# Designs tried in a protein design chat: VH-VL binders against Lactate racemization regulatory protein (larR). Part 7

Target 1, 221 residues: Lactate racemization regulatory protein (larR), of Lactiplantibacillus plantarum (f9uss8)
Amino acid sequence: MVLTDIEYLLSYLEAHHVPTIKKKRHTYLTYHGLAEHYTYVLKDGIIKNSIILQDGREYNLSYIAKPDVISLLRDEVSRSTDQPFNVRIESEYATFYQVNRVAFWKYVNSTPELQNYVKNYYRKKLSENILRLQRMVMNGKKGAICAFIYSLVDLFGRKVNEGILIDFVVTNDDIAGFCGISSRSSVNRMLKELRTDGVITVKNHKFIIQDVSYLLDQIAN

## First folded at step 15 (VH-VL; from z3 with light chain Y100V)

Design m3
Fold by OpenDDE, last read:
Structure m3 (fold): chain C 221 residues (1-221), chain A 122 residues (1-122), chain B 111 residues (1-111)
Amino acid sequence: as target 1 above (221 residues)
Amino acid sequence: EVQLVESGGGLVQPGRSLRLSCAASGFTFDDYAMNWVRQAPGKGLEWVSGISYNSGSISYADSVQGRFTISRDNGKNSLYLQMNSLRAEDTALYFCAKDTYFEYGQGYFDYWGQGTMVTVSS
Amino acid sequence: QSELTQPRSVSGSPGQSVTISCTGTSDDVGGYNYVHWYQQHPGKAPKLLISDVSKRPSGVPDRFSGSKSGNTASLTISGLQAEDEADYYCSSYTSSSTYVVFGTGTDVTVL
């Protein structure tokens, strides 16, 4: 069986006995800027990436619930802006590989598979963000919310009798942060509309998508 | 005008049961989560229980878990609290509180009732 | 934690400013922006004073303000008036044990 790029990376890290750190929910992965000595790779758990704007507002970039070299994205953002880039643990625990930065790139430069991984990582992140931007801009705020909710399917979705359960608590404040909506009341209104239209419901504090087609129709192609 | 009117309070002996009701008006009842909050005489506020707009989510404080049951009838714009196995420490003024969101905890209590008094004593 | 920590009492003269702190953890005050403040006069039901850390509902004077830093939220009453004498409670969303938690309450006295 041929390993995926991320599986290859993980196997490599394990084989080289790279140290791991475990962090609790709502703690932050510390970042020392571009001078950071370590490259961090999410091994397991759920994290949220966000940027703190100059006015103090927080913009949520993404949930990550799969193995990911989180330092790659963090470093790119830090090169473009002085705004803080936060990585917060959202699951009960999250585990990270803590790789020496120099050693990490030595591995990358000496291993074609890891080179391909890094290249594809940037391509994937770029494509995802372009698509996200398009959907957010072209469909207004409600479209943005629809797009965001739909995006949760791949991360946390599980089929149930009522539809697709998003098996992760996503708050209205989180939604606001992901969609760049400044008014929580506005988010509430739009979520209410989706609820009343039979698009979504809530059970045990989690969203259930009842009409995926509706969400897709609200997303620009 | 939003109104919340609690009823059902009274004097009961320990171990007995009591059912509180809250009649809501002036807003779309099934658009919002509802909560019970109590206040013992001379003490602070204590959150007791919350229920989402469709009863799909329900939670209780540890102090009442297993003894109290929150429910709602959206057709009657009513919130209920069934209190079983009452204890002296359950003595309090019980408030009905409206949430600003359809899921409790992610809003605030913009309207409160005047409360109904529950006294548990031998 | 079962409750958020508030000072038992604060006092000030008319026209002065007083601040009430509300201290929690990273699972409540520090983890979310669902911190609210309620005012309660003797024999009355609580009234919403501040929502979502710093938002004032209509009818609340601008001399009431809210803020948050780390695990501590603060309510500031500037230009203290006699009618401000009351109990004040903070609340927060929490991911631990329950979904809503209240502060211990603070008695504000106007001297």
Scores: ipSAE 0.906, ipTM 0.956, lowest interface PAE 0.5, mean pLDDT 94
Fold by ESMFold2, last read:
Structure m3 (fold): chain C 221 residues (1-221), chain A 122 residues (1-122), chain B 111 residues (1-111)
Amino acid sequence: as target 1 above (221 residues)
Amino acid sequence: EVQLVESGGGLVQPGRSLRLSCAASGFTFDDYAMNWVRQAPGKGLEWVSGISYNSGSISYADSVQGRFTISRDNGKNSLYLQMNSLRAEDTALYFCAKDTYFEYGQGYFDYWGQGTMVTVSS
Amino acid sequence: QSELTQPRSVSGSPGQSVTISCTGTSDDVGGYNYVHWYQQHPGKAPKLLISDVSKRPSGVPDRFSGSKSGNTASLTISGLQAEDEADYYCSSYTSSSTYVVFGTGTDVTVL
């Protein structure tokens, strides 16, 4: 059987008896700027990467909602061990493989399948971040909100009779943080516009997208 | 001018039912979530129930779950609380509260009514 | 916890500062910035005092301020005045099934 590269990584970690840790909602796995000696691989759960600015605002960068390596920005020879992002648990619990950073790269350097995982990981993350930068920088506030909501379809989307359910509770503060909007009232006003135009609705505290074409039309390209 | 006027309170015996109403004016009612909050005599505030702008999200405090039903009629700018199987501990002043967001919880309560008193006593 | 914990009472003389704590968990006060404070004078409906941890609405005196650290939010009244004698309640968004939770309330007495 042919394993995907992430499936291979997970099987490899299990075969090497890599320990797991479990963290609960709204605790942090790691903090920006603090030294870290481990590479973490998400086994189960949902996490959010962010940077906290000097004024206390949190800029949200991405969700990770499927098994994946949390960050590969530091290797075994990097001079800095500082973490590039805050990593917060957003599901009730999340479980991570915890492997020594130097040991992880020894595994990679000796294992062609893991080398392929790392190459694909960097290509994927670079492409995702370039696209996100384009959509966020090239849009006004409403376009950024539409781009963000649309991006949730791949992560949490599920077709239902009323449209596409985003099967995860996303708060207006989270939207502000992902869209670089400092004002909650601006987010609320633009969500009201989408609501009154029949683009989104709410059920059980979750968004339902009723008009995907409208969202796409608001996004600069 | 924003106004919230509660009505329907009164003296009832345990086990009986009562329906509270809240008439809203001075704002676009269906832009906002609405909440019921109660306060027993001499006691603190207790959130009772909330409802999103479109009734798509509804929750209740554990103390009233299964006995109380919140609803709204956006055509009449009105919020309701149907209270069944009333108990002595439901005795309280019941406030209608306007949320600042279309989903309860993520906003705050910027306007409150003056409340309607419910007394459950034998 | 179905209630946020506040001290039952706090007192101070005119001109002094008092601080009211509001303690929850990572599921509410610690995990979100939706902490609000309400002031209630006897026989009156509650009135918003501080929203979103630290935002002061127009018309609220600048002696009222809010903050939070970890699972605890705080309301500070600097330079107490007689009219500040009232009950104070915090509230928060929560990821529990209710989505809203209130604090137990604090009776502020101006000596």
Scores: ipSAE 0.739, ipTM 0.888, lowest interface PAE 1.1, mean pLDDT 90
Fold by ESMFold2, last read:
Structure m3 (fold): chain C 221 residues (1-221), chain A 122 residues (1-122), chain B 111 residues (1-111)
Amino acid sequence: as target 1 above (221 residues)
Amino acid sequence: EVQLVESGGGLVQPGRSLRLSCAASGFTFDDYAMNWVRQAPGKGLEWVSGISYNSGSISYADSVQGRFTISRDNGKNSLYLQMNSLRAEDTALYFCAKDTYFEYGQGYFDYWGQGTMVTVSS
Amino acid sequence: QSELTQPRSVSGSPGQSVTISCTGTSDDVGGYNYVHWYQQHPGKAPKLLISDVSKRPSGVPDRFSGSKSGNTASLTISGLQAEDEADYYCSSYTSSSTYVVFGTGTDVTVL
């Protein structure tokens, strides 16, 4: 009966008649470095955050697969700000509340429940980013892949007879981008090791995790 | 060296069936997805069907859906295509192709057989 | 899209450059980097020429290069030679129910 902080935000936006927009798979909501006048809140769908490095490589940062604010990392008082990430739609469609940045922060500054959401949002993102940094710095390539696959359980995991289904198609290119691995062939070799060791299998182009303990053991390195 | 040898083609009348085989050697067969690709005389390449390393993922081109069945026997290093209710439009050279990944689509076809000809006419 | 669009033919004189386009949608060429190019000489099976948009396998001459922009991938043959006369096909991963799609094919003629 008690609204979670995100449920409160969504109901608040509905009560204030905030318009929504709908975007198709593989289109971009925003691009790194472009000025943006809106704050976007994911209503439904799945998006991927990424940046393009100086050498042209794409580095994937995270999926957002549940209602959440897309980004609050930039100057909160300006009418516009440079966007920190490319945001691409990965589901068939995604729907976003589109709220003017000035209006969004006015709502937050006048509403204690929204202030609580924003504080929890930053705590959550800090924790996620620390774990992401740990994945990249403290693991070898195989450990990074295991950590990434394990991280998908909260986003897409569903129990099935064969184990935990990751109910989303994650390509070997996606894995390379999230793990900072420059070659697809390196990812393929390590996925083969996980398959051979009985850690993962594939059905209908989706991973099924058969040995979660193995993945967790790799993260502890 | 990798070798893929297709067999089972021939001349058949419309509405009949054929079963194609592809014998694989020179690589660990059950590490990779496998594909059937066909080429009608004078025409381009058409992907027909793919099957993952463990048969856990299977799909078909719309043109053959419901009529063709792909399968594999990893114990015999063999790929199969059961073709039912054949039509004149199925006339083609049928290639067996090895994928570089355990799921078809995310890899490329690094080795191809020489093909087996299927001719459907009265 | 059930097939990727390529020009029916292109031609060039020896030493010149030709470019073959491969146009799809955001569900294939535009959304992924799984575009591959195959070369097929008459009576022969196709052979991989370029993988993953721009990667050249060992043994493929560096006059072959690949790129992509938006929904269009391109194969460029610089310094065209007589043996480059062949058919060229692109392929892509697709998020559709088939997961694999080929282009319509391009006949390259060396004049």
Scores: ipSAE 0.698, ipTM 0.865, lowest interface PAE 1.5, mean pLDDT 89
Fold by ESMFold2, look of step 15:
Structure m3 (fold): chain C 221 residues (1-221), chain A 122 residues (1-122), chain B 111 residues (1-111)
Amino acid sequence: as target 1 above (221 residues)
Amino acid sequence: EVQLVESGGGLVQPGRSLRLSCAASGFTFDDYAMNWVRQAPGKGLEWVSGISYNSGSISYADSVQGRFTISRDNGKNSLYLQMNSLRAEDTALYFCAKDTYFEYGQGYFDYWGQGTMVTVSS
Amino acid sequence: QSELTQPRSVSGSPGQSVTISCTGTSDDVGGYNYVHWYQQHPGKAPKLLISDVSKRPSGVPDRFSGSKSGNTASLTISGLQAEDEADYYCSSYTSSSTYVVFGTGTDVTVL
């Protein structure tokens, strides 16, 4: 019966009549480097954090697929008020609570349960980022693809008769962007290896993982 | 070396059926998605249907949904289009196109056949 | 949408540059970098000309270039030659249930 940290935050925002906004697929909530006066909390939908490189390639940082704060930076960490990432909607729609940044921190500073949410948020995000960096630094590009695909299980995974369905369309450009691979053809070649070895298959444009152990073995190397 | 050869076109009356075939050679057929694209006389290209390497993903243009069925036989390196309930508007040159990816949409069409003509007329 | 919008025709004299636009939406041209261009001479099958917005396959002359801004992709033919007289089609990935969409086509005439 005890609310999780995020359930408490959502209930708190509702009780304080925080307005929501709705954005459609492929539009941006925020852009890297632009000033922003709001904190956004994902209520519903899927978003992707990224930075667009000078050559037009997108370096993808993470998905957010469950309710969570989009980015939670304090003023000292940000060195400026500029947004750290592009945030693009990847679901048909996404809905966000839009709360003034000063008001959000006032809520946190006056509410022990929200303070606990913020502490757990930072620890969780730090742990997730450290693990991601370790796996990608310790592996070649094929290992990075395996690590990325495995990471999708927690985000979008659903058991089906054929294996573990990744219940979200992830393009080969998205894979390239998450894995730091400069060419789509390199991604395609590595995905072909996974198909040929019976590790993945495709149904309705979505991956199905048929051999999780293979993914884990490639990550360790 | 890559070749795509379509066959099975012809003149038919509205409401009848035809089955198109595309024989593929010069590449590993089951590495790639395949597509049918048509072009009515004097008109532009229209994507008709696509099928993933393993037939696990299939979709159709709205204009043919429910009447056409795409299939492939990877053992015979062949792509098929079963065309039922044909209409005059289905009159076109039908091309077989090889995708560069195992799923249609995320690649491009690097090889095309010469097409087979389907004419639907009373 | 079932089509990307292209001009019906463009023309130029030998040596001139022409540009063909291909306009879609955020669901296709604007949302992805899977925009491709095909050249089709009369009575012939289409041939890949540009892939992935701007990549030129081997054997395609360097006078062909591609770019994209927002929901519009562009094919530019610099130094137009008689052999460039053909129809040109763009295509794109789309998040719709078809996943593939073609442009309406552009007839290029060399005067």
Scores: ipSAE 0.712, ipTM 0.871, lowest interface PAE 1.4, mean pLDDT 89

Design m3
Fold by OpenDDE, look of step 15:
Parts: C-alpha cells; sequence; structure tokens
Structure m3 (fold): chain C 221 residues (1-221), chain A 122 residues (1-122), chain B 111 residues (1-111)
C-alpha cells in the first residue's frame, strides 16, 4: 500500500519514537514565535488556528481535525505578521507529536516524501486561504457565513434525515471570527434569516443544513 | 411591550408534581430560546433549564435532570416546566427568562418575568 | 455543575469605584465571550446590566463597565450611587454541559 504524504510522516514519527503530548480542551499549545524549539504535528483531535489582532480581536483561520503539521503555518504567520498565533484544542483531548525543530527539518531535508509533504502543505494552505478570502470579499457577510457553514461539511458533516448535520458545536463568536464579522448581532441576524428561509435548522446546538444548494448559490464559484 | 407572566406555583409536599407555565407576549415567541431560572429564598440565581426556538435543543441543570421537563407551545406563546418528584431544595421563585438568541446558552436574558413561587414542604 | 465564583460582598462610598470579579474556567468564562451581568434589587426580578463581557444595554448608565481577562470577568461600577446597592450576578455559557451557569452573586453595599 502506498502511503499518502501525511501517512508517511506519521509512520516516520512513530518509527522514530517521537514524543507526544496530550492537551485538554480549550488549552493552547505553547507559542514562542520563531524561537520555538519544537515542531508540532497533530496526531488526533480537533484544533482551531487563529491570529490575535492588534486590537485584541481573534481572527479564526481554520479547524483542523486530521493529522497535520500545524506549526508550519504558525511559523509562517508569525514571520509575516509578527502577531500571536493561537492553537486551541477544541476536542476533549488532542495529541501532538513534539519534534525538535532542527531534527524535524533534518528529517525533511533527508526524505523526499517529507519534502513533498511540506511543499504540498504550503500549496494547500495557500489555496485554502485564497478561496476563503475570495468568498469573504465577494459574497458579503451572509455569503461568508454560508461559505463557512458549508466548509464545515467536510470536517464534521454527517448525513441525517433532515439534511447534513454538522456534528460539532460552533459558536456565534467562532462564526464571527471566521467570517471577519465584528458584530455578533449581525451574525445572529443572518443565522436567523437562514433558519427562517429553511436553509438551516439547529438541534442540540448543532447546525443541520437543509438546503445545501442555497448555501452554494450564496458562494461565488 | 415584552411581557412574561409565570403561573402554576404553590405549596406542595415532597414527591409531588407541579406544572409551571409562562405566558409570553410582545415579541415573536418562536424566534427565541426560553429559559427557566430559579432563586431559593435568600440565595442566588440558578439556571434550571433551556429550550431552543423549535424545541430541538433542551438542557437541564444537573440538580433537576430526570425530574423536570421543559416544553413550549409556540402556537400559544407559552413555556412550561413540568416538575416531578419535587424536593425541599426545589423551593424557589421560578423565573421565566427570554433569550436573545434562538438557541439558549449563547444569548443573554433581556427580559424576565416576576416569577412564581414554588414551596416544597411536608 | 459548579457556579462561577464571585466575592460575597463589596462596598464603597458614594462616588467611589468598586469592582466585582467573576471567576470561572476555560469551559465558560475563559472559553467564550458570553459573560453577562445582572442586577437585582430586593424583591425584584433580575435586570440585564452588561452583555457579552462589555456591552451596555440602552438605559444602563455608562458608569457600569465590563471586562474579561483569562478566566475572570469583571464588572466595574464607577461613581457609586445609592441606587446601585443591589445583588449582582454574572453568567456564562458553559461548553461542558452546553447551558448557562450563574455566579454565586455579590452584594454591593453603598456606605
Amino acid sequence: as target 1 above (221 residues)
Amino acid sequence: EVQLVESGGGLVQPGRSLRLSCAASGFTFDDYAMNWVRQAPGKGLEWVSGISYNSGSISYADSVQGRFTISRDNGKNSLYLQMNSLRAEDTALYFCAKDTYFEYGQGYFDYWGQGTMVTVSS
Amino acid sequence: QSELTQPRSVSGSPGQSVTISCTGTSDDVGGYNYVHWYQQHPGKAPKLLISDVSKRPSGVPDRFSGSKSGNTASLTISGLQAEDEADYYCSSYTSSSTYVVFGTGTDVTVL
């Protein structure tokens, strides 16, 4: 069986007995900017990446619910913006490989598969963020919310009788942070509109998408 | 004008049941989650239960879980709390509280009723 | 489910400032910006005082302000007046049970 790049990375980390750390929900990975000594790889769990803006607001970047080298993005963001980069645990627990930064790059430099992983990592992240920006800019606030909700389908979506259940509790603040919306009341209003229009419903504090087509229509491209 | 009027309180013996009602007016009832909050005499506020706009989400405080049942009738603009197996510690003024969101928990309570008193005593 | 921790009582003279703390955990106060404050006078229903950590509803004087740091939210009453004598409760969304938790309450006395 041919391993994907991330599978190869994980196998490599396991083979080399790289230490893991387990963090509880709503705790953060230690962040020391470019001075950080470790590279972190999410092994299992769900995390949220975010940036703390100068005015104190939090800009949410993404949920990550599968193995990924989360610190690569952190390093790039920190280098480019010099702003705090948060990694918050959203699941009950999350487990990370804690790799010495120097050692990590030695592994990468000596392994074509890992080089390929890193290359594709940046490509993927760039593409995702370009798309996100496009949707935020081109579709307005409501469109941004629609896009965000739709984006959750791949991460947390499960087919149910009523539609597609997003099997993850997302708060209005989270939505605001993902969509660059400063007014919580605005988020509430737009969600109400979606509810009223039969696009979404909520059960057990979780969204159920009833009209995926509507969401897609609100998203440019 | 938003109004919340609780009723159904009274004196009951332990182990008995009581049903509280809250009549709501002055706003679109089915746009908002509703909550019950109680306050024992001389004590603080305790959240009891919440129900979302469509009853799709319901939660209870641990202290009442399994004994109380929250429900609503949007057609009648009414909120209910069925209280079974009442205990002395359930003695309290019970408030009906309007949420600002259609799901409870993420909003705040912008309107409160005057409360209905429930006394559980042998 | 445990309550949020507030001081039992705080006091001040007219014109002074007092602060009430509300301490929770990373699952409530520290995890979200869904901290609200309610004022309750004797024999009255609670009244919304501050929403969403620091938002002041219409009709609430600007001498009331809210803030949050870490797992602790704070209500500050500046220019304390006699009418401010009341009980104050904080509340927060809690993810542990997906409902609302109240603080233990604080009795504010104007000396």
Scores: ipSAE 0.833, ipTM 0.917, lowest interface PAE 0.6, mean pLDDT 92
Fold by OpenDDE, fold request of step 21:
Structure m3 (fold): chain C 221 residues (1-221), chain A 122 residues (1-122), chain B 111 residues (1-111)
Amino acid sequence: as target 1 above (221 residues)
Amino acid sequence: EVQLVESGGGLVQPGRSLRLSCAASGFTFDDYAMNWVRQAPGKGLEWVSGISYNSGSISYADSVQGRFTISRDNGKNSLYLQMNSLRAEDTALYFCAKDTYFEYGQGYFDYWGQGTMVTVSS
Amino acid sequence: QSELTQPRSVSGSPGQSVTISCTGTSDDVGGYNYVHWYQQHPGKAPKLLISDVSKRPSGVPDRFSGSKSGNTASLTISGLQAEDEADYYCSSYTSSSTYVVFGTGTDVTVL
């Protein structure tokens, strides 16, 4: 079988016995800025990337639930702003490879597969953020919420009798942070509307999408 | 005006059962999660149980798990707490508390009842 | 059973400022912004005082304020008045065991 670029990286890290660190839920992966000695690669677990705004609010960027070189995005953000970039563990545990930064880039520069990975990584992140911006600006707050909920399908979605279960607890505060909504009451209202209209329901604190078409229509408009 | 009225409290012996009720009015009942909170005489507040708007989510404090059952009838705007195998330590004033969200824990308690007293004594 | 840690009692003279701490863990106070404060006078039901760390509902004087740092939330009462004598409870959403947890409560006395 041909390995994907990320699988290639993981195989290399394992073969070279690169050290790993394990972090507990709701702890943070510390960052020392551009002088950081290590490049971190998520091996397993779920993390949340976020930025702390000047006014103290937290803007949630994304959940990551598969192997990812998380330091790439973090470094880019740090080059552009002094705002803290947070990586919080959301699963019970998360494991990271801790790679020497210099060694990491030497390896990338000598390996076509990893060069492609890095290139595509930036492209993907750029595309995702452009689309996010478009949805937030063009579709309003409710559209943003719909888009966000739909985006959870690829990360946590599982088919059930009632629809698509998002098998991860996402709070109304989380939703607010992802959608840039400052009023929690506003989020509550919009979620209630979706619930009332039969678009979503909740069981065991997890969302179930009952009408995917509705969400897609809101995203397309 | 939002009103929460608890009933069903009383004096019982250990091992017996009681059923508490909370009658809600003044708001759309099935839009919000509901909670039971109790307070032993001279003690602090203790969260007992929560139930989501559609009963799809239910949780209990460890102290009552397996003995108490929370339920709701949205058609009657009523919240219930079936208390079995009562113990002396269950003696408390039991409050019905309205949540501000359809899932408990992700809101706050904006309205409280006056409570109904449960006394468990031999 | 898990509880958030509050000082048992706090006292101050009229006009003074007092602060009540509410200490939890990364699974509750430190992990979420669902920290709320309730005031309870003797023989009365609790009343919402502060929601979501620092939000003050209508009818609550501005001398009440809330904040949070790390695993500790704080309620500050400025310009203490006689009517502020009461019990104060913090609460938080929690991902550990239960979904709601209360603090141990603090008795505020006005000297």
Scores: ipSAE 0.908, ipTM 0.957, lowest interface PAE 0.5, mean pLDDT 94

## First folded at step 16 (VH-VL)

Design q1 (from m3 with light chain T98Y)
Fold by OpenDDE, look of step 17:
Structure q1 (fold): chain C 221 residues (1-221), chain A 122 residues (1-122), chain B 111 residues (1-111)
Amino acid sequence: as target 1 above (221 residues)
Amino acid sequence: EVQLVESGGGLVQPGRSLRLSCAASGFTFDDYAMNWVRQAPGKGLEWVSGISYNSGSISYADSVQGRFTISRDNGKNSLYLQMNSLRAEDTALYFCAKDTYFEYGQGYFDYWGQGTMVTVSS
Amino acid sequence: QSELTQPRSVSGSPGQSVTISCTGTSDDVGGYNYVHWYQQHPGKAPKLLISDVSKRPSGVPDRFSGSKSGNTASLTISGLQAEDEADYYCSSYTSSSYYVVFGTGTDVTVL
């Protein structure tokens, strides 16, 4: 079996006996920005990347629920916004490889597979963010929420009788942060609308998407 | 005007059961989660249980888990709390509290009833 | 099920400012901005005072304010008045257990 680029990275890190750290839910890998001297690679768990805006609000960038390098965007984000880049643990635990930053890049520079990984990493993240911005701008707040909920399908979606269960608790606060919505009441209202329209329901604190087509239509508008 | 009216309280012996009711009016009942909060005499507030708009989500405080059952009838705009195996420590004024969201916990309690007193004593 | 920690009592003279702390964990106060404050006068039901850390509902004087830092939320009452004498409770959503937790309550006395 041919390893994916990320699998190759993980195998490489293991082979080089890179130390790991384990963090508990709702703790931060680093608060107010990641340390510059380390590159962190998520080994297992779920994390949320975010930035603290100048006005003190938190903007959620993405969930990461698969092994991935999580600190590559730090410098870019910090450079662009001069704001802290945060990584919060959302699963019960998350485990990270803590790689010396210099060593990490030595690994990358010496391995075509890792170079390719890094290249694709930036492409993917850029694409995701562009798409998010486009949806936010074109479809308004409701469209943004729909897009966000739909995006959770790939990460946490599980087919059930009633529709697609998002098997991960997402709060309104989280939604607000992902969608750049400052008014929680607005989020509540829009979610209520989706519920009323039979698009979503909530069971055991989790969303069930009952009308995926509706979400897609909102995203396409 | 939003109104929450609790009923069903009274004096009971330990081990007995009691059922509380909360009649809601003045708002769309099935749009909001509902909660029970109790307050022992001279003590603080204690969240007892919450139920989402469609009963799809339910939770209990550890102190009442396995003994109390929260339910709702949206057709009657009513919230219920079945209390079994009552203990002396369950003695309290029980409030019905309206949530501001359809899922409990993510809102706040904007309206409270006046409470119904439950006294558990031998 | 642990309560949020509040001081037992706080006192001040009319016109003074008092602050009530509400300390929890990363699972509740520190986890989300779902911290709320309730005021309760003797023999009365609780009343919403502050929602979502710092939002003041209609009818609540602007001398009431809320904030949060880390795992500690705070309610500040400025320009303390006689009618402010009451019990104050914070509450928060708890993510791990999926329920609501209240603070231990603070008795505010106006001297």
Scores: ipSAE 0.843, ipTM 0.923, lowest interface PAE 0.6, mean pLDDT 92
Fold by ESMFold2, look of step 16:
Structure q1 (fold): chain C 221 residues (1-221), chain A 122 residues (1-122), chain B 111 residues (1-111)
Amino acid sequence: as target 1 above (221 residues)
Amino acid sequence: EVQLVESGGGLVQPGRSLRLSCAASGFTFDDYAMNWVRQAPGKGLEWVSGISYNSGSISYADSVQGRFTISRDNGKNSLYLQMNSLRAEDTALYFCAKDTYFEYGQGYFDYWGQGTMVTVSS
Amino acid sequence: QSELTQPRSVSGSPGQSVTISCTGTSDDVGGYNYVHWYQQHPGKAPKLLISDVSKRPSGVPDRFSGSKSGNTASLTISGLQAEDEADYYCSSYTSSSYYVVFGTGTDVTVL
């Protein structure tokens, strides 16, 4: 019964009676560029990180769908820091531990198991971001859409009779935002190609991937 | 030229059933989601139901859930609405509407029929 | 069933600008760019006027424009003309129910 590093963090926060907050779908936990005095840890729910582009479009960066710290990407010394992302709730609700930044780093600095969590967190995020950059900048629009859909398998994938169900509703507006595509008609055209080629289908508002190899073949290597 | 032609409306007593049809032409029918929208006399538009290109996604407005059934026959380019247990408040002009996407809601309604009138009264 | 809130009526003289609001929640207008506007003349079927908040389909005059801020979308008719006298409806996708909701409708009168 060895606790993973995130399980240890969660049990630590519970033992210290860290308060939680609950947010509803499509409300924001934090906003890009505004000062914030708290570190948030996702307890349950699904959130989306994004930034607002100069033209007002929302550029979507990632989902967090399992317990994790929302962001540790700023200076650990300051009482407050500018938030790196907008954080929007995508599940019916999400619950977060709300920890003062200074207190959070005091916990980490005094606790070897939390230090291990932080080291693994940065290693994980660095690896994810390097791979994301490589795949996104080396592909055209269709390759970007295929790479995004493929990335949903690890987050939400579930084997079903018809293929791999993406057990989360992802709209064509979400896809445009993750792929940096300004024209929703371009997204729709490419999704139609995937549908008519037998790569994806839809059931109960969710994608089912029927040909994973096709997705992988579209991603530049 | 895109055409949507509704039929099957009429005058019925409460508790009875009607089946509406919409014949589509001028576009590839099974590329798109389809919708029913109704408008009571002197009132606004109310979305009733939508169906994805392959019937894999279907939703209903709360006011008709459990009483109405949407379906499509892609071989006949036809959309249907089975309306059971009709009530006075179901009295409306019923429009067939074409979506621009293969899932309803994530596109918009670019073409509409002229509607078929359903009147429910004793 | 939820509806998007619109003013019941709006009026203006020829050449004036008129703005129609469409207010929803973060579940619909505030959550997505699936906000559309439809025009309906008496005895006619609705027709698309503005899609995706601000996009004008082919054949729609440039005096029609759309925008959104927070949970409120707006349709503006600049340089109002007699043929603009009609009912106007907004619509939005709803994420909690995965369907479409219409606004209450606005009767535009050209004085």
Scores: ipSAE 0.632, ipTM 0.836, lowest interface PAE 1.9, mean pLDDT 89

